VHH binders against q9xw16. Designs and how they scored, part 41

Target 1, 132 residues: q9xw16
Amino acid sequence: MSGWNAYIDTMTAAAPSIKRCAIVGAADGSVWARTEADNVFKASEEELKTFVALFNDVTQVPAKGADIEGVHYVVPRTEESLIFGKKENTGFFAVKTKSAVLIAVYEGPNEVAAQVRKAVESMQTYLNNAGY

## First folded at step 23 (VHH)

Design ha7
Fold by OpenDDE, fold request of step 24:
Structure ha7 (fold): chain B 132 residues (1-132), chain A 123 residues (1-123)
Amino acid sequence: as target 1 above (132 residues)
Amino acid sequence: EVQLVESGGGLVQPGGSLRLSCAASGFTFSDRYSIAWVRRAPGKGEELVARIKDSGEYTSYADSVKGRFTISADISKNTAYLQMNSLRVEDTAVYYCARGYPPLPEGDYFDYWGQGTLVTVSS
């Protein structure tokens, strides 16, 4: 039981369309917490190390896309602390805090994306204010 | 195995000073965790005294100790400290250090605790 599980639960409760999510270290991609049981977040730490490194230069990500859990996503655009991708009726939002990266993978029509983004950005703000 | 060991407690007169230490092992101070001092006075509940993250860049204090207590950390020694000045009789308590996480509205969560060190302030 990780102390970070409470924050996973908060994000998944805020956006029911989130199927899997994780909190990882921004510096090395180490897993602090992830969804388990019937909705296991499956990315390896090696993959996550590569993923968090994308935030070193987000301007290059739209040209090449991003991979999570072995799935390739199209990345329409990026912001300094935000990477999001789409694939058919699925997608992801990833936001960077002072110390962590929050990743949420969702399923559903495009209309559910706004709620997922709000959930992860709300957590981003909360953690940043606490120094995390 | 994760361990926290407090030291530095003792008997002191009102107005005196003490410095507590919390030596951590089995993990390193990192971006993932915070360190907190929590005290329990006789017949009373637990009170969060101070919290630190990132070697002091982020600190917080209970109103009851602001201006008198200072929390700090030395990453090279994997040790946290609580400098207590202008001690009062009501500061008498067992002081614990604990490994923590971001504050939660429903209550703070700490997964590892030290054995505690007794601080007695008496004339």
Scores: ipSAE 0.795, ipTM 0.893, lowest interface PAE 0.7, mean pLDDT 95
Fold by ESMFold2, fold request of step 24:
Structure ha7 (fold): chain B 132 residues (1-132), chain A 123 residues (1-123)
Amino acid sequence: as target 1 above (132 residues)
Amino acid sequence: EVQLVESGGGLVQPGGSLRLSCAASGFTFSDRYSIAWVRRAPGKGEELVARIKDSGEYTSYADSVKGRFTISADISKNTAYLQMNSLRVEDTAVYYCARGYPPLPEGDYFDYWGQGTLVTVSS
């Protein structure tokens, strides 16, 4: 297709369990690319601005959780550049690169979480190595 | 509407220098895109000459121009530059400014192109 959407396609191909996915600017949460059509990633601009700011200090996130697409997630654990959220039979992984935040929302049992994490972390490494 | 406008091309002798400019409009340099110079010599395909992240960081160059060409970006002027030194006859080409993205294994994607500026290196 075009632009940043190629990176969305790469992640969803690597982890078919990803239901919705987005790449947003790390500074302001602006949407650079997202899944569309039947699996539209529908987070609001204001929600994404708040979400990317969580990476300013990930150690504070477990206490308050995170909101994506109007859904509140419990955040059991964070790492320096990674936030993992859970709610019932759904979850997300978000990782920060030099320029962006990659967000992947999956639905299904926890058995697929490792595949989703690997897909987003692989892209994180690739983009960081390219300077993004 | 996104536009890229090149300037600075012309005729120079071998060993000379030129500076190309690429003025961008319809988007602002930040940290989302790359700006690239791509050249097309007569009878040859495209060659990616140089790339810079639109923030002004993370440059890369074709082996054929390393040490002679320098790409830069001035965010305040929304303009990218290609300083071309020690020019050779084989640098003769139409030089295009293009907006791109991080490199991909399948090759680069450029969504907007300038009209090109001709650089001729001859004695």
Scores: ipSAE 0.441, ipTM 0.763, lowest interface PAE 2.4, mean pLDDT 90
Fold by ESMFold2, fold request of step 24:
Structure ha7 (fold): chain B 132 residues (1-132), chain A 123 residues (1-123)
Amino acid sequence: as target 1 above (132 residues)
Amino acid sequence: EVQLVESGGGLVQPGGSLRLSCAASGFTFSDRYSIAWVRRAPGKGEELVARIKDSGEYTSYADSVKGRFTISADISKNTAYLQMNSLRVEDTAVYYCARGYPPLPEGDYFDYWGQGTLVTVSS
């Protein structure tokens, strides 16, 4: 366990319904850590740069949706530092910290979405308190 | 190739001051890492004395040095500093600069270390 990958492991352990996740730089979308192997988080650098820029004004995101891993999600709700995306039986939560954007992609019914959100927001709080 | 190079150690009298420097290469100070000073005195083990986010914000200190030591970073020079004031004999140690990450509940992880610089506080 090393570096930013430790935070990937913490989130996936806290919410096992997370299928893939990543930690990316908030300024440019660069990948600091991601799930690998059988659960590779596959998003291009250009896509991630566009994605993190959505946090510049989250109120505009519900009208246009969001793209991750080449998949288009509808965005039924946002908060100042949170974007929730949904497509069929899959979804994502993304939160912004002082330095990064945390992205968690999950699969399952709506009842597991709250567990995924809580895991990601707990990590957001932890990193913000540490200055990241 | 990531490198950390400490400098500024030496002999100083109790009550004196020193400034340590940690010059980094192979990565750029930004907002992804932390820089820490860790000291090791004979028989005392290792002590994390100060930590700063590599952007120059969000500092923390060990209780033993709080109010006397100040960590800082100059991103334009890719260098971190430890200003040590009101030095005591108990501050005698080898001081290491290390690159880290946000703290973890189970402990800190440092992936690169400098060679260390000796600080001796003696009359």
Scores: ipSAE 0.379, ipTM 0.730, lowest interface PAE 2.7, mean pLDDT 90
Fold by OpenDDE, fold request of step 24:
Structure ha7 (fold): chain B 132 residues (1-132), chain A 123 residues (1-123)
Amino acid sequence: as target 1 above (132 residues)
Amino acid sequence: EVQLVESGGGLVQPGGSLRLSCAASGFTFSDRYSIAWVRRAPGKGEELVARIKDSGEYTSYADSVKGRFTISADISKNTAYLQMNSLRVEDTAVYYCARGYPPLPEGDYFDYWGQGTLVTVSS
């Protein structure tokens, strides 16, 4: 088991609406850890490579949207290190750390988004402080 | 196969210096991992001595070695180092290098360890 699995568990525990999540390399989209078992994060390496590259210029992402696990999301909001995707009663938050991208896919009403964001941003801050 | 191999241990007088090396293979020092030095003194448990991420921009030390030990890494050589100065008798231990991850409040997780190198500080 990868040492990164503990951080997957931490994120999923912090927001019950998170269905799947992954920690991937910011440089290449390589999967460091992901949810498994009943909620396998299924994004391909090629897709993740494309996805993490979105952070090179987030300003263009709202116009294009973003794809995760073969699903296309509209992107209502981006920040330098954050991409928020939305589709019906689902969405995702992706945040970039120094070395990684944290992706959390959630399901629920709009009200759950705040908790999901808080979960991934908390992890982002923690990892950044550790140099990751 | 992932391997970590320590070297540089030996016998040294109190106040002396020693430099340990940790040569990694089967993986590369990368954004995904950290390297740590952990020591086990006779009759004592494991103590995290130092941790390094990247080339040294992010380091941490046990209070017992702060100001005396310096952890570093040469990514081009895939090797980590532990410079030990002002050595004390209580620094006597087997020193291990280990591949690690971001620190956790409940404890650190290491998935690969070297065989260890003995450091003996004695008059």
Scores: ipSAE 0.798, ipTM 0.893, lowest interface PAE 0.7, mean pLDDT 94
Fold by OpenDDE, look of step 23:
Structure ha7 (fold): chain B 132 residues (1-132), chain A 123 residues (1-123)
Amino acid sequence: as target 1 above (132 residues)
Amino acid sequence: EVQLVESGGGLVQPGGSLRLSCAASGFTFSDRYSIAWVRRAPGKGEELVARIKDSGEYTSYADSVKGRFTISADISKNTAYLQMNSLRVEDTAVYYCARGYPPLPEGDYFDYWGQGTLVTVSS
């Protein structure tokens, strides 16, 4: 267990619709922490390496989508440090901090997306203010 | 195996200076971790003295040591330091270095600690 698990718990507590969550290194996609047990975040190292690289040019991501845990998501929205993916009743928010990428995979109706976004962006701001 | 080893403690007179070192092994200073100095004075609880991320771009200090103590890190040596100037009797404590993470609203979390080094400030 990583000390970063505390931050996973914070995000999942803030948005109950989050099913799986991970904190990875922005530079290489290395996993710092992830949800486990019944909600294991299952993205491979290679996949995460590719995923974090999407932030190098987010403008191209909507055209090609994004893959997480072997699932392909349509990407309706990107910002400089945010990627929003969607597939049916699931989706993800990924936000980039100075050092990390926070990934939250959620399940539920569209209405839950706002809460998930708020949770990850709140953590993003918190970490950035701390230099992470 | 992760290990932190403090050194540099000792006896010093009030107004004196001392530099503590924290040599880390089993992991590398990186964006993933912070290093903190935590002290425990006799009969008192733990006090976070200083925290550093990376090579020093981000540092924080307890109010009690601001302006007197400086935390730094040498990434190439995987070592953190605590320069203590203008030492006071109330700075007497066992000083621990610990591997940490971003500060949490609920409280600081550290997963690995050194054995501690005693700093005694006495005339």
Scores: ipSAE 0.744, ipTM 0.871, lowest interface PAE 0.8, mean pLDDT 94
Fold by ESMFold2, fold request of step 24:
Structure ha7 (fold): chain B 132 residues (1-132), chain A 123 residues (1-123)
Amino acid sequence: as target 1 above (132 residues)
Amino acid sequence: EVQLVESGGGLVQPGGSLRLSCAASGFTFSDRYSIAWVRRAPGKGEELVARIKDSGEYTSYADSVKGRFTISADISKNTAYLQMNSLRVEDTAVYYCARGYPPLPEGDYFDYWGQGTLVTVSS
């Protein structure tokens, strides 16, 4: 892997409820780093290209939902650089930085979701301040 | 494989200028990496001289070279440059081009290095 795996490790350590996580290029959805081994983040290149394009207009995403790893999520809310998806007891947070989209898939109730959101937004802030 | 090839070093008098080039292959300048110039003077260890995001944005410089050196990147040529003006004897060093990532609090990480190019500043 690349040195981008350090950022995967930071996010998963900050929110252990993250089941799978990826950092992908914002322009094309290419995978820069992801969780591997028993927790492989498995999304196709075409799916990720479609996914990162959602950030071109987040206001349309609640009507469409979003697909990650072949799973369709309802998107109850978005913010300018954040998409929250939910399906049953699972969900994701995705945030856009200057260069990348950070995706974290988790399981659990709202208290777990808040921890996951905090972890990805902290990394978003860090990467944005570094120009990435 | 990833390669970085420096060129443009040589002998120059104090007050002179040189332009170093770092041609990259095995990866494409885009948004993913940083490119840095690191120098090693005899007996003095490594100094991070300048860094740029590989898109050509977000530069930073060591205090010792700020105002005199300019780092740039040309994505169409997959090449980074270090323009060195107002050179001083203390700028004498081997200059290395290196590929890195966003900085971490623990320090900078460079996974690929060029062979280095010698810059000698003397009268």
Scores: ipSAE 0.396, ipTM 0.727, lowest interface PAE 2.5, mean pLDDT 90

Design ha8
Fold by OpenDDE, fold request of step 24:
Structure ha8 (fold): chain B 132 residues (1-132), chain A 123 residues (1-123)
Amino acid sequence: as target 1 above (132 residues)
Amino acid sequence: EVQLVESGGGLVQPGGSLRLSCAASGFTFSDRYSISWVRRAPGKGEELVARIKDSGEYKSYADSVKGRFTISADISKNTAYLQMNSLRVEDTAVYYCARGYPPLPEGDYFDYWGQGTLVTVSS
């Protein structure tokens, strides 16, 4: 068990529509913690390495989309430290902290997206304040 | 194998100084970890003394040691330090270094500990 699991639990508890999530290193995409058991976050290390690199220039991401867990998402929105992906009734929010990237994959109607974003950004703020 | 090894403890008079070292191996000081000093005084519970992330940009101290203790880290040596000045009798304890994470409301979580080093402050 990773010491980062508690933060996974916090995010998933804050937004029930989150199905899978992970905390990875911003520099290399290494997995610090991920959802497991019935909702295993399945992105490979190679994929995550590529994914976290998207934050080096988010302006290009909407044009090409983003891949998570072997699934290609359209990216309707990016910010300096945020990537929002959509596919049918699923999506993801990824936010970058000082040291990490938080990824939350969710399922549900469009209305749940706001809650998922809030959960991830709340964690982002908390970690940033702690120097992470 | 992850390992933390403390050193630098000993007997010192009140008002004296000591510098503790925590040498880490099996992992590298990185963005995902913090290093903390935790002490256990005779007959008392554990007390978080100080925490550091990375090379020292982020530090925290217990109120009881603020202004007297300084935590630091040398990333190149994978070693953390605790400079203890103006030592008091009540600082007597076994001092442990531990690998930790961001603070939690439920309390700090540490997954690896050193063996501890005894600091005795006595006249």
Scores: ipSAE 0.791, ipTM 0.889, lowest interface PAE 0.7, mean pLDDT 95
Fold by ESMFold2, fold request of step 24:
Structure ha8 (fold): chain B 132 residues (1-132), chain A 123 residues (1-123)
Amino acid sequence: as target 1 above (132 residues)
Amino acid sequence: EVQLVESGGGLVQPGGSLRLSCAASGFTFSDRYSISWVRRAPGKGEELVARIKDSGEYKSYADSVKGRFTISADISKNTAYLQMNSLRVEDTAVYYCARGYPPLPEGDYFDYWGQGTLVTVSS
C-alpha cells in the first residue's frame, strides 16, 4: 500500500456521498491508490489509459461521453482540468493535477454533486501546490 | 528491489561546504514520489531537512537550513543531491535519504531509506 491512500481517505471523508474513488497517473492511467474492500474502484488498465487521455482535449468529451468502471457516462460539461459525468442517479467528477487524475464516483441527487466537486477540487489544489 | 545509497559525507570545518548524493535504483524518478533528506544528530530525534519531487521540482526545507542547503534531483541520473553550505557544528548528524510522497499535515511517510552518511562539522 502506497502513501497515496491518505489522499483517498481525505476525499471520502470530505464528501461522504463518494462511493468509490481513485488516484491514477496522468500519463498512463496507472492506479496509485483507490477505494477497496466493499467499495472497490474497478477499472481496467486500458480503460484508465483511455480515460486520462480525455484531458488532452476536454472540449471534445461532451460529444462522446466517458467510460469508467465499464459504465458509459454522458458528460454535460467540462473545464480545462475537470470532467463531470452523469448516468441516472450516479455520476463522477474527475480532475487533473500536475501528476495525477483524481476520480470520484458518487450516488445521489444533484445537491450532492457540489459537495463531491468541492472535495476533489480542494484536493486538486492541494496536490498542485505540492507539485503533484 | 528499491534501494537508496547515500554518499559524500565526511569531516568539514564550520563555514565549509559539502555535497551529498542519493543514488536510487529499483524505481525511476518521474512524478509519483518525493525524495527527502532526513538527519539524526546524537541524542536527538529525526529532522526532515529537505524534500523534492522526484521530477526535480517543488522543493521545501526545514527552517534550520533555509538559505544554506539546496536540494536537487537529476532525473537522467536517478540521483538526488543535498548541497550544504555555511555548515555549523549543529549540522553534525547522520544524513539519510528516503523515498516519500506529497507532504501531509499529519506527518510524513517514507517507504524506503538509505543506510545514511555521516557529516561531522568540527574544527
Scores: ipSAE 0.342, ipTM 0.686, lowest interface PAE 3.0, mean pLDDT 90
Fold by ESMFold2, fold request of step 24:
Structure ha8 (fold): chain B 132 residues (1-132), chain A 123 residues (1-123)
Amino acid sequence: as target 1 above (132 residues)
Amino acid sequence: EVQLVESGGGLVQPGGSLRLSCAASGFTFSDRYSISWVRRAPGKGEELVARIKDSGEYKSYADSVKGRFTISADISKNTAYLQMNSLRVEDTAVYYCARGYPPLPEGDYFDYWGQGTLVTVSS
């Protein structure tokens, strides 16, 4: 329960299928917290800056896909503040709050993806209501 | 190193006003943290009296001070303020500035604290 890491812990507890996740600043992609050790979230600062900028116009993302952790994902669907990326048996959900972007990388089928989406959207709502 | 330095405490009569300042260094006010004022009176526990997002938005207050105290932040000066009006004897306490995060149901966590500034409300 140490700063922004508490929010990483809350999301991973809510969806244990999350393999890696991060909370990054929406303005610049700076890492506020991420999973570490055996499950290190390995995106570079340059990659994260590019990634968070996708939320400036989510309508263009499905045509291009998205890169995170050096992996290229197809993006079948976006919403105003959500990007869903998919590659084989893996995927990510990213959501934007007032101040941050929450990124969760998972492995597994559609049932797992639904659990991950619920966890990140629940946190998105919580942080938005708190002003973050 | 992150530091928070309070100033502006002192002796004031009931009904008077004081303005506390909390100058921050080692991090920049933006949109990542909260800044809170916490007070501790003799023989009492700590009371969170006011909180603000470090961008200057999303303010909240304890019921005991609502309508009398105003928290604010000036990002260009990296400083938070607590304007304390209509002071009462029960507002006598050491006031601490603390850096925190979005509220959690299990309670707030503060990772850095100032040294405290004494406010005495008495004749």
Scores: ipSAE 0.399, ipTM 0.741, lowest interface PAE 2.6, mean pLDDT 90
Fold by OpenDDE, look of step 23:
Parts: C-alpha cells; structure tokens; sequence
Structure ha8 (fold): chain B 132 residues (1-132), chain A 123 residues (1-123)
C-alpha cells in the first residue's frame, strides 16, 4: 500500500457516506492510493486518464457527464477544480490539487453530499497548502 | 526495489560545514513524494530536519536548523542533499533520508528510509 493511503483514510473517516475513494495523479490518472478490500475503487487506468483530463476544461463536463468505474454520472456542477457527479442515490466529488485528483464516490441521500464535499475540499486545501 | 542511500557524514568541528547526499533508486523524484532528512541524536527521539518537494519549490525546516541548513534535490541524479553550515555540537546525530508524503496533522509519514549517516560535531 502507498503512503497516500493515510489520506484516503482521512477522507473516508471524515465522511462515512464515502464508499470508495482514490487519489490519482493529475497529469496522467495514475493511481497513488485507493480504497481496497470490500470497497475497492475499480476505475481503470485508461478511465482515470480520461477522467483527470476533464479538468482541462470543466465547462464542457456538464454536457457530457463523467464516467467512473464504468458508471456514467450526470454532472450538475463544476468549478475550476471540482467536478460533482450524480446517479440516483450515488454520486462523486472530484477535486483537483496542484498534483493530484481526489475522487470520492458516495452512497446516500442528497443530504450526505455536503459532508462528502467538505471532506474532499478540506483535503484539497490541506494538500495545496503543502504543495501537493 | 525502493532504496535510499545516505552519504557524506563524518566528523566536523563546530562552525564547520558538511554536505549530505541521499541517492534514491527504485523510484523517481516526482510530485507524488517528498524527501526528508530526519535525525536521531543519542538518547533523543527522531527530529524532522528538512523536507523538499518538486525539486525545491517547496522546502521546510525545523526551527533548530533554519538559516543554517539547506535541503535541495537534483532530479537528473535522483538525489537529495542537505547542506549543513554553522554546525553545532547539538547537531550530532545519525541523519536519515526518508521518502515521505504531505505532512499529516497526526504526524509525518515515511515509507522508506536509508541506512543513515553519522554526523559528529566535536571540538
């Protein structure tokens, strides 16, 4: 396991609704860390490469949606460094740092989304301040 | 296999200078990792001395060494360095190079360490 797993644990602890989580390289989508075991993050390298490239122009993402782990999500909201996807009672938040993309897939009602967002944005800010 | 190998330690007088090297193999310096120097003085615990990321864009130092020590890295050589100036007797320690990650609120995390190099500052 990568040392980056500690940051996966931090995010999942901060938001219990997070089912799967990954930290990937912003440049190439390479997996630095991911949830494993019963909650294994299953996105392929090719899929992640495509996904991180979405941040090159987030304004186009709402029209296209986003795919993670073979699942297509509608994208109700994007910001410069944030992509929010939804599908039924699931969703994801992806945030971009200087060097990485943090992806958190969650399950639950809409009310849990705020906590998930807070968890990943907190990590985003923390990592950015550290130069990551 | 990931490996870190320190070198450059030795005996030096107070006020002297020393330059430590950390040669890394099995991985490349990248935005995924940080490199840190950690020292252990006799009878004391570990102290993070300096940390570097992105070939020097981000550096941090312990208060005890600020202004005296400089951490750097040469990506082409996959090597990190610790320039130690104005050395003091209290700088005597085994200095380790370690591969690390962003600092955690709970503490620093390192997954690979070198064997260490002894720095002795004595008159």
Amino acid sequence: as target 1 above (132 residues)
Amino acid sequence: EVQLVESGGGLVQPGGSLRLSCAASGFTFSDRYSISWVRRAPGKGEELVARIKDSGEYKSYADSVKGRFTISADISKNTAYLQMNSLRVEDTAVYYCARGYPPLPEGDYFDYWGQGTLVTVSS
Scores: ipSAE 0.723, ipTM 0.859, lowest interface PAE 0.8, mean pLDDT 94
Fold by ESMFold2, fold request of step 24:
Structure ha8 (fold): chain B 132 residues (1-132), chain A 123 residues (1-123)
Amino acid sequence: as target 1 above (132 residues)
Amino acid sequence: EVQLVESGGGLVQPGGSLRLSCAASGFTFSDRYSISWVRRAPGKGEELVARIKDSGEYKSYADSVKGRFTISADISKNTAYLQMNSLRVEDTAVYYCARGYPPLPEGDYFDYWGQGTLVTVSS
């Protein structure tokens, strides 16, 4: 986790509106790194295992929604490697790389969402190009 | 307890070949890390010679060794290798195996290092 923390820091610096984020293994939802201290990302191991499995068939996700940190989100939009979740004034973007899922939870109006999406997609591209 | 153990160093004439091995324990090669070879010559700083994703893919090399050195990994043996061909006197160094991560603009971070293995290239 220690060396993966640099990637958490990169995403939060790119989009300060990110409240919490994590990098988890795509196969099993194991936590490689997450925000700590002031903004602990507190999803359980079983919740994360269920969450990453949503990428096995993204077409089913809008009908079911998604749970992270004990919060249920409506999922109005998915793409092959992206899930967008929304609940009131909060939301998340999750993107899948070759080896991992990047999860960023934000708070604020929809104008904030574009910044968060850009930050996670930039990291997605970087990690995919590096083979991760 | 993560450990990296290098072997295969020695004395060789210019133009010769050696194969270095890095046996890992305390973690399993998967999709989470990278394995790198870093060398230190007397009176010089460290040079990242080669990197491989611990799944055995995504290799990169220093310009000084491209075309002569090949990095590889055998996941089933939890071991990385550096095949060094066409060796030159300037390749003389202690070679270290190190565990790392995807590269960052600020430089690489390595959290575990082996003991090093000496390669001497001399006529």
Scores: ipSAE 0.331, ipTM 0.673, lowest interface PAE 3.0, mean pLDDT 89
Fold by OpenDDE, fold request of step 24:
Structure ha8 (fold): chain B 132 residues (1-132), chain A 123 residues (1-123)
Amino acid sequence: as target 1 above (132 residues)
Amino acid sequence: EVQLVESGGGLVQPGGSLRLSCAASGFTFSDRYSISWVRRAPGKGEELVARIKDSGEYKSYADSVKGRFTISADISKNTAYLQMNSLRVEDTAVYYCARGYPPLPEGDYFDYWGQGTLVTVSS
């Protein structure tokens, strides 16, 4: 088992509406850890490489949207280290740390989005403080 | 297969110096992992001595060794080092290098360890 699985468990425990989650390398999109078993995060390495590259210029992402696990999401807005998208009753939050990108895909009404964002941003802060 | 191999331990007098090496294989030093030195003194528990990440951009030390020990890494050799100066009798221990991750509140997690190298400080 990867040592990074503990951080996946922490995020999913903090926000029950998270259905799938992954921690990937910010430089190349390599998978460090992901949810498995009944909630497998299905994005390929090629797709993740493209996704993490979006952080090189987040200002262009709202115009084109973002794809995760073969699903296209509309991106209302972005921040320097934050990309989030929506599709019907689903969405995702992706945050960039010093070394990684944290991705959480959720299902539920719009009200659950705040808890998901808090979970991934809390982990972002924790990892950044540790140099990751 | 992931392997870590320590070397450089031995017998020294108080005030002396030693340089330990940790040669890694089966993986490359990256921003995904940290390398730590952990020691176990006779009859005592484990103590994290030093940690390094990002080829030395991030380093941390136990209070007991600050100012005396220096951790470093040579990425081209995939090897980490522990320079130990001003050695004391209480530094006597088996020293291990280990592959680790971000610190956890409940305790550090290491997935691979070396065999250890004995450091004895005695007059």
Scores: ipSAE 0.788, ipTM 0.889, lowest interface PAE 0.7, mean pLDDT 95

